# VH-VL binders against Nonsense-mediated mRNA decay protein 2 (upf2), part 20

Target 1, 242 residues: Nonsense-mediated mRNA decay protein 2 (upf2), of Schizosaccharomyces pombe (o13824r41to282)
Amino acid sequence: LKKNTAFMKRCKSSLTSENYDSFIKEIKTLSLKKFIPEITAAIVEGMMKCKATKDILSSVKIVWALNLRFSTAFTGPMLANLYCALYPNPGYSLCHESYFELKQNENEVSEKDRSSHLLKVRPLLRFLIEFWLNGVVGTPEDFVSYLPSTDSNDKKFRKPWFEEQNLKKPLVVLLFNDLMDTRFGFLLLPVLTSLVRTFSCELFTTEDFEDKETLELVNRLNPVVWRTYLRKSLNSYVDKLE
Below, E stands for the ipSAE of ESMFold2; O stands for the ipSAE of OpenDDE; V2 stands for 0.75 times the mean of E and O plus 0.25 times the DockQ between their complexes.

## First folded at step 7 (VH-VL; framework fv_mosunetuzumab)

Design c1 (from b4 with heavy chain I102F F103W T104S E105G; at its last look DockQ between E and O 0.01; V2 from the best seeds 0.00; counts 0 for: pae E 10.3 > 2, placed apart)
Fold by OpenDDE, look of step 7:
Structure c1 (fold): chain C 242 residues (1-242), chain A 121 residues (1-121), chain B 112 residues (1-112)
Amino acid sequence: as target 1 above (242 residues)
Amino acid sequence: EVQLVQSGAEVKKPGASVKVSCKASGYTFTEYYIHWVRQAPGQGLEWIGWIYPNSGDTKYNEKFKGRATLTADTSTSTAYLELSSLRSEDTAVYYCARSYDFWSGYYFDYWGQGTLVTVSS
Amino acid sequence: DIVMTQSPDSLAVSLGERATINCKSSESVLYSSNNKNYLAWYQQKPGQPPKLLIYWASTRESGVPDRFSGSGSGTDFTLTISSLQAEDVAVYYCQQYYSYPTFGQGTKVEIK
């Protein structure tokens, strides 16, 4: 029990490359099955604290290891928790729709609160992309059954990603649809810019690469059909900025 | 034009504290990270830490934890480095530098002009 | 911490000749998810702050002359000045940002 507790504590606070080997060893040896709910929550919290590329990769590998051992029993709840962290009061928009709805029916959410939330959950956006690229998750259908019925306010859980028309779409498409939603302005532009910069080749390139190895990698990670779609979406978004 | 303008040279006694400022202009201050890097005379570059002005979040080189304090004032677009318990070994030019976030990477596209901090008895 | 080691410590090259600086990292700075090397090169002239030359191992910063090029992957990287100019006299640093930033010790480039 002590070891398990320590494991969970580290998941929450120390998802770093320095602890990677320990995590892998523990994932292989500890009896963690009964603690999966706590572990998934802890990992999501830990992911929000990542501040280096090296740690992101390590975290992804740790999640992968857990996925290998526990399969959907882990990955499903983890993704559900991740989504709920991003969308504690879900709406059609990542940052405004849900808050706007709340404003209409309940207490107003301050701009500061919105900003704070976005800052806090930014790492999770990248992790979703990472998980998608690494095959941990494909579509919303993969984890819709693990979502709660109500949100943090005991209101019926709205799940735009999980509507019939979206269930089978690549998760990254839905994510970027939200990021590029201009109905409430361009508040997510900095986040979008950073992600585009980071994943320009993997997600948006429609050009050929001189480096064959890179091209093969990119094609494997994200078929050109989706890159084309994302590129078009991005171009449309950019046009709206002007 | 992006500019980082630092405060002037400082002379301090051992055990004292120094606070260096870095005023940013020409870009949205809250969208970038401010790093501090120092360089002892004739030596290489040493990363001290970063601050994200938007949130006030900080990360320190373990070597400087407890002794370095990074702050930022968004109203004036100014970042600060305070280094306490100064030693002779802290004599260096201290630079502020701008970077993107850790997604894009902590490489530094703009630098301040540097602030010489001399610690001597 | 990822340790960066440059070689040589100093280099004297004739004007118009090629200058080559090597940088090794104690561990790979290649990010497998995007196949990018989190490595930058800087030029520092006396009395000035470092200037960014290259990022992601091979991408030139805007305004950087074409004679500067970066290559390499994983743990081994190279900065090349194809034709050394007088204004290129400086100390050059490699820097990894795969983890928290660390710098090489620098390579002084002089004119022979």
Scores: ipSAE 0.835, ipTM 0.912, lowest interface PAE 0.6, mean pLDDT 91
Fold by ESMFold2, look of step 7:
Structure c1 (fold): chain C 242 residues (1-242), chain A 121 residues (1-121), chain B 112 residues (1-112)
Amino acid sequence: as target 1 above (242 residues)
Amino acid sequence: EVQLVQSGAEVKKPGASVKVSCKASGYTFTEYYIHWVRQAPGQGLEWIGWIYPNSGDTKYNEKFKGRATLTADTSTSTAYLELSSLRSEDTAVYYCARSYDFWSGYYFDYWGQGTLVTVSS
Amino acid sequence: DIVMTQSPDSLAVSLGERATINCKSSESVLYSSNNKNYLAWYQQKPGQPPKLLIYWASTRESGVPDRFSGSGSGTDFTLTISSLQAEDVAVYYCQQYYSYPTFGQGTKVEIK
């Protein structure tokens, strides 16, 4: 009981590469099944604090270990919590002006407000893409049933988090479409640039000389039709930037 | 029953200020945005800005740079528009209107009755 | 700003006949992730505030008669009154709400 409480506290505050081995040992030995809801909330909170690539990658492996032990009973709620942290305003894109406070005499988002927004979204987007590469998530169907209701308090209406045709699309395609929404300018350009540099092969390559094993994995996760689509979208985005 | 009841008509001289009130009832005042929209005689609708009463956050149409001030008093469920440095072209009916929470965006399901502000020398 | 342009400026229609009002936005108001068009239509009778008719481009507000319908997507939208009634004489406005709100200039509908 005390060990389980300490485990959850470390999920919230100590997702570091230095702690990886102790996390794996505890995941193998502790009786955690009754605490899965608390673990999912705690680990998402901890992921929001991860800044260094090494800590992000070790946290992905920790999540994978929990997935191996608990499968969808863990990953469904965890992905839903992560997505809600990324999309506090689900009716709007990540680039939408509603995420920012504009001063009355300003025509654009300040550098401080941009930096604050980048701080919030960068680790969460990176985690979702890393989870995609490791098979933790493929499409919104993997977690959509765990997302909260979108009902209005005074007027009952239900809107989907995802349109029906999007439920089976690769989540990364949906995320990158949102990142490349230029109707509000280029506020997330630093995030997009970082993700493109990191995942260019997996997201945008269509016909390159590659390791056959990696190509087969990427084709299963993100078919050529979607990589072609994303490449065209990125080219359009870059053209508008210039 | 959701209602937005506005203060009465005002007559002002150029250069003065006016403050219009909008009393909300029939819902939790802090859960929704209050927008202000004006309409000059025989003309269309022009959005002025919104306030989110829970946080006091505001946004303004750039056309009203520094002349419009939106406030809310959560203890009385009342929103206010103050428009300063009045000109004759500010003669209009001023409406308050409610929009849903952040899930629905900024369309207006309930409107106040309007407040005529006349600016003349 | 997203500019909303309506046509025609005025329209005279016989009782019981169809009235059609067009609205065009300078930029798309469709959010592809939820496939929703952030567009509303309002009716305003003389001396009254605007009244919400349609939201999400085609969803009728509660209490609005079935003869009112909205259609269109992206940048081009239409409000249709299938059988004009005497009480439908009004000015009609479209409004986008994907960005900060902007309205069309209005279309006055009258009985011929």
Scores: ipSAE 0.006, ipTM 0.540, lowest interface PAE 10.3, mean pLDDT 82
ESMFold2 (binder alone), look of step 7: mean pLDDT 94; pTM 0.958

Design c2 (from b4 with heavy chain E105G; at its last look DockQ between E and O 0.69; V2 from the best seeds 0.00; counts 0 for: pae E 6.7 > 2)
Fold by OpenDDE, look of step 7:
Structure c2 (fold): chain C 242 residues (1-242), chain A 121 residues (1-121), chain B 112 residues (1-112)
Amino acid sequence: as target 1 above (242 residues)
Amino acid sequence: EVQLVQSGAEVKKPGASVKVSCKASGYTFTEYYIHWVRQAPGQGLEWIGWIYPNSGDTKYNEKFKGRATLTADTSTSTAYLELSSLRSEDTAVYYCARSYDIFTGYYFDYWGQGTLVTVSS
Amino acid sequence: DIVMTQSPDSLAVSLGERATINCKSSESVLYSSNNKNYLAWYQQKPGQPPKLLIYWASTRESGVPDRFSGSGSGTDFTLTISSLQAEDVAVYYCQQYYSYPTFGQGTKVEIK
């Protein structure tokens, strides 16, 4: 129990490359099955604290290791927790509904809270993309059954990703649809910009790479059909900015 | 045009504190990280830390933890480095530099002109 | 911390000749998920701040002349100036950003 508790604590606070080997060893040796709910929550919290690429990679690998050991028993709840962290309130998009409500109520405090939320969830957006790219998750159907019925405020939890027409769509498509939703302005533009720059090749490129190895990797990770779709969506979004 | 303009040279005594400013212009200040890097005379570059101005979140090189304080004023698009308990070894040109966030990685596309801080008795 | 080591410390090259600077990292700075190397090169002229030349190990920053090129992967990287020009006299630094930033010690490039 002590070891398990320590493991969970480290998941929350120390998802770093320095602790990677320890995590892997523990994932292989500790009896963690009973603590999966706590572990998944802890990991999501830990992900939000990552501040270096090296640590992000290590975290992805740790999650991958847990996925290998516990399969959907872990991955499902983890993804559900991740999603709930991204969408803590009932809404169609990441922040637009909250923003709209804020404007209606002229509540400046809520704006600050929203900004804080955006900051916190930014790492999770990357992790979600990474998980998709690495095959940890494919579509909303993979984890819809693990979502709670209510949010943190005991309100009915809206699940736009989990509507029938969206359940089988690639998760990243839905994510970027939300990021590029302009119905409520361009609130998510900074986040989108960062992600696009980070994943421009993997998610949006329609051109060949000079490096064949990279090209092969990208094609394997994300078929050109989806890259094309995302590129078109991005172009449309950019056009709206002008 | 993106510009980072730093405050002027400083001369300090050992044990004193120095505060260097970096005013950003030509871009949205809140969307990028501001880093601080110093360079002792004739020496290489040493990373001190970064601040995300939007949130005030910071990360420090362990070497400078407790002695360096990074702040930012979003209203003036100005970042600050305060270094306390100055030593002769702290004599260096201090640079502010811009980077994207943790996703893109911390390479520096724009730099301030540098601020010479001299610590002498 | 990832330690960056450049070689040589100084290099004298004739005008129009090739200059080659090496950079080695104590650990790999290759991100396996996207096959990108988190490495940058900078040029610093006397009295000036560093200037970004290359990022992702081989991508030239906008405005950087074609004679500058970056290559390498993993732990070994090279900056090449295909034809050294007078304005290229400077100290060059490699920098990894796979983890928190660290720089090489610099390589001084002079005209022979």
Scores: ipSAE 0.843, ipTM 0.920, lowest interface PAE 0.6, mean pLDDT 91
Fold by ESMFold2, look of step 7:
Structure c2 (fold): chain C 242 residues (1-242), chain A 121 residues (1-121), chain B 112 residues (1-112)
Amino acid sequence: as target 1 above (242 residues)
Amino acid sequence: EVQLVQSGAEVKKPGASVKVSCKASGYTFTEYYIHWVRQAPGQGLEWIGWIYPNSGDTKYNEKFKGRATLTADTSTSTAYLELSSLRSEDTAVYYCARSYDIFTGYYFDYWGQGTLVTVSS
Amino acid sequence: DIVMTQSPDSLAVSLGERATINCKSSESVLYSSNNKNYLAWYQQKPGQPPKLLIYWASTRESGVPDRFSGSGSGTDFTLTISSLQAEDVAVYYCQQYYSYPTFGQGTKVEIK
């Protein structure tokens, strides 16, 4: 339908707070089920184009509305697309895990291409953390079955997140372990610093809160055991900067 | 030690253009946003726009869209504001300021010293 | 645009006394899912650029004395200087970053 095609185009190019009410209305009324594959791809592309915090946060609510309507039929493929956008190949890895593969192949990423990728992943990292905090995703198990198969010639690699021992671990813990990996230096320090400033309360704070209501909210979002773990990891990272 | 050092004061006539520079040091220039904010004499602060120096991507306050142009030269770690079609109400101190990234929002941890632009006949 | 309104425009307080500056936004700048308020406070002395004091409404920037504190939520915010010192004479601005930046009109703090 003409309306469905317009909806998908707006997911791709017009994912803004100004359009929020329109998106919510369309999600409630349009027949979208046959277009879920296109919607999941378009919405991840739209996420990369978000230019203000208000747009990112309204888009989290738009994704939640799609989750309420379609459940894992939407969120699975959407999360798989988001993951693939974060980790498109070894040259775009947030750390250089495949040293031997990079040395043997001509697929070396130029500094310009890496810089452009880092620009695009900042919104996606925010969305992934927001999705975890809002219950759209919990662990790699929630979307592993939607990932593309890895071919030997494709050079795409899955993170160890999808190995059996990690499938039930909180996704944000696995993500931050990757962000704080110093094997290739402190390349992601500006991104990490920004994320710590943004999410310190929910992810890293182990100190008492002055507000009991705030404390109860934070403990529901992220139990103290994981905040303690992440704080220890952050302290170790800071020690290595010296 | 993070520093933003701006070019010197300018005097311009109405209808002219001005280009203000902001040289960054003490941090990785390409990984932070540079914003421009102006302040008319005795007045408050007004956001003009930002640039992400690594990609050249920009965003403008609609009030200045079409008159303001933000650029960056990564080889010299320098950001630029060019403001065209100047009018007397553009007389202000123009600041560059740094922010982390777009998903946290735009608050400014370091500021340049400011550049006075005076528009008069 | 989110309009930021400060009160008062000017404030005179005695040395060692509490100074209180209010800031009101035309829309909520609270994201309830993370309980964070997208609000910052700046100090500007004559002839100088603004200096960041507070972000997330209540978090002090590194190197800012603990006599400066921020509070409030949603649309109503307060900067408090618990014991005013001579060096605190300045204009103070609130700024939201929930959307593209907008600033309050400023509050001039002077010694009585």
Scores: ipSAE 0.078, ipTM 0.664, lowest interface PAE 6.7, mean pLDDT 82
ESMFold2 (binder alone), look of step 7: mean pLDDT 94; pTM 0.955

Design c3 (from b4 with heavy chain F103W; at its last look DockQ between E and O 0.54; V2 from the best seeds 0.00; counts 0 for: pae E 2.1 > 2)
Fold by OpenDDE, look of step 7:
Structure c3 (fold): chain C 242 residues (1-242), chain A 121 residues (1-121), chain B 112 residues (1-112)
Amino acid sequence: as target 1 above (242 residues)
Amino acid sequence: EVQLVQSGAEVKKPGASVKVSCKASGYTFTEYYIHWVRQAPGQGLEWIGWIYPNSGDTKYNEKFKGRATLTADTSTSTAYLELSSLRSEDTAVYYCARSYDIWTEYYFDYWGQGTLVTVSS
Amino acid sequence: DIVMTQSPDSLAVSLGERATINCKSSESVLYSSNNKNYLAWYQQKPGQPPKLLIYWASTRESGVPDRFSGSGSGTDFTLTISSLQAEDVAVYYCQQYYSYPTFGQGTKVEIK
């Protein structure tokens, strides 16, 4: 129990490359099955604290290791927790807290709180993309059954991602649709810009690479059809900026 | 034009504290990280830490933890480095520098002019 | 910490000749997810702050002359000045940002 508790604590606070080997060893040896709910919550929190690329990669690998051992029993709840962290109000877009005027019966969220939330969850966006690229998750269908029935406000849990027409779409498509949703202005532009910069090749490139190995890698991770789609979407978004 | 303008040179005694300022202009202050890097005379570059002004979140080089304090004032677009318990070895030019975003792209496209901090008895 | 080691420590090159600076990281700074090398090069002239030359190992910063180029991947990187100019006299630093930033010790480039 002590080891398991320590493991969970590290998931929450120390998802780093320095602890990677320990994590891998523990994932292989500890009896963690009964703690999956806590682990998934902890690891999402830990992911939000990652501040270096090296640590992000290690975290992805740790999640992968857990996925290998526990399969959907882990990955499903983890993704559900990740999503709920991103979308505390699942019925709305990523920028809901920032843009939506709360109706008369809803408590107003301060601007500071909104900003704080957005900053905290930004790393999760990257992780979500990383998980998609690495095959940990493909579509919303992969984890819809693990979502809670209600959100943090005891409202019925509903999100367009999980509508019938979207359940089988690539997760990144839905994510970037939300990021590029101009109905709420361009508040997410900085986030979008950062993600585009980070994943320019993997998600958006339609150009040929001089390096064949790179091209093969990119094609393997994200087929050109989706890159083309995302590029088109991005271009459309950029056009709206002007 | 993006500019980082730092405060002037400082002379301090051992054990004292120094606070260096870095005023940013020409860009949205809250969208970039401010890093601090120092360079001892004739030596290389040493990363001290970064601050994300929007949130006040900080990360320190372990070497400076407990002794360096990074702060930022968004109203004035100014970042601050305070270094306490100064030693002679802390004599260096201290630079503030900008990095792009939260996605760990910690390369520095703009630098302050540097602030010489001299620690001498 | 990722240790960056440059070679040589100093380099004297004739005007118009090629200058080559090597940088080695103690571990790979290649990010497998995006296949980018988290490496930058800086130029620092006396009395000035470092100036960004290259990022992502091979991408030139805006305004940087074409004679500067970065190459390499993983742990081994090279900054090349194809034709050394008088204004290129400086100390050059490599820097990784795969983890928290660390710099090479610098390479002083002088005119022979």
Scores: ipSAE 0.740, ipTM 0.888, lowest interface PAE 0.6, mean pLDDT 90
Fold by ESMFold2, look of step 7:
Structure c3 (fold): chain C 242 residues (1-242), chain A 121 residues (1-121), chain B 112 residues (1-112)
Amino acid sequence: as target 1 above (242 residues)
Amino acid sequence: EVQLVQSGAEVKKPGASVKVSCKASGYTFTEYYIHWVRQAPGQGLEWIGWIYPNSGDTKYNEKFKGRATLTADTSTSTAYLELSSLRSEDTAVYYCARSYDIWTEYYFDYWGQGTLVTVSS
Amino acid sequence: DIVMTQSPDSLAVSLGERATINCKSSESVLYSSNNKNYLAWYQQKPGQPPKLLIYWASTRESGVPDRFSGSGSGTDFTLTISSLQAEDVAVYYCQQYYSYPTFGQGTKVEIK
């Protein structure tokens, strides 16, 4: 009982590469089934505290180990939790006004509110991309049934989380379309810049890879058609910068 | 134009403390990590730690934990390094630097001019 | 943490000739999922702060001359100056950012 509490505490606070082997051993040996909801919450919180690429990878591998043991009973709620942290309501975009408090006599977002928003969204977007790269998530179909209900007697006034045509699109395509939406200005430019430099080959390259294994993996996850689309969207975004 | 401007040289006695400032301009101060790196005379570079100015969160190289304190004043866009219990081995040029990545990829595209701290009897 | 070791500590090269600096990490800095090496190179001229030359092991920073190139993968990396010029007299540092930052000890480049 208390061993499981200690495990969840470490998930919440100590999700590091140095602890990786210990986590894997505990996942294999502890009786965790009854505590999956608590483990999910602890893992999501712990992931937001990662501050080095090496620790991000370790966290993704730990999530993969939990997926191997508990499958969608763990990963479904975990992905839904991450998505709802990024989009609290179906009608929201990443730049939705409700995320911000405007200055009293200004029609702009304060520096503090912008940087607090960036602090929140950058790890969420990064982990969703990492989970896509490692096969934990592909499309919204993988987690949409775990999202809060949008049911209504009057469907006209409640939006579904996803349009039907989007349920089978790569999740990263949907996220980057929203991230590159210039109708709200360039609020998320620092996040976009970071992610583009980190994942340009997987999301934006229009050229084939030399390595057959890498080419097959990238084309399976994000076909050339979608990479071409995202590259054009990125170029349009950059052209609109003054 | 991104710029990091540091305070002037300091001379201190062993056992004292020193506080070096780093004023940022030309970018949104609260969105990027500020790192501190030192270089003893004729020696290489040594990472001290980082601060994220928006939250005040910090990370220290274990070598300096307990002696180094990183702070930031967002109203003046200024980061500070305070180093206590100074020894002669702490004589070095202290640099502030901005990491390019707003989160995890810590390579440094902008550096301050450096602050010489001399610790002598 | 990841220890970075450079060689040689110092080298002298004739003007217009090739300078080669090696950097070795104690563990791989290649992230296989994006196939990027988390390694940077810096130039430090006398009396100046370090200046970023190369990131991702082989990508030149804007404004860095074509004579500077980076190569290598995993644990073994090389900075090459294809035609050394007088203004290239400096100390050169490698740095990993796969984890929290660590630097090589530096390589001093001089004109023969």
Scores: ipSAE 0.583, ipTM 0.815, lowest interface PAE 2.1, mean pLDDT 85
ESMFold2 (binder alone), look of step 7: mean pLDDT 92; pTM 0.941

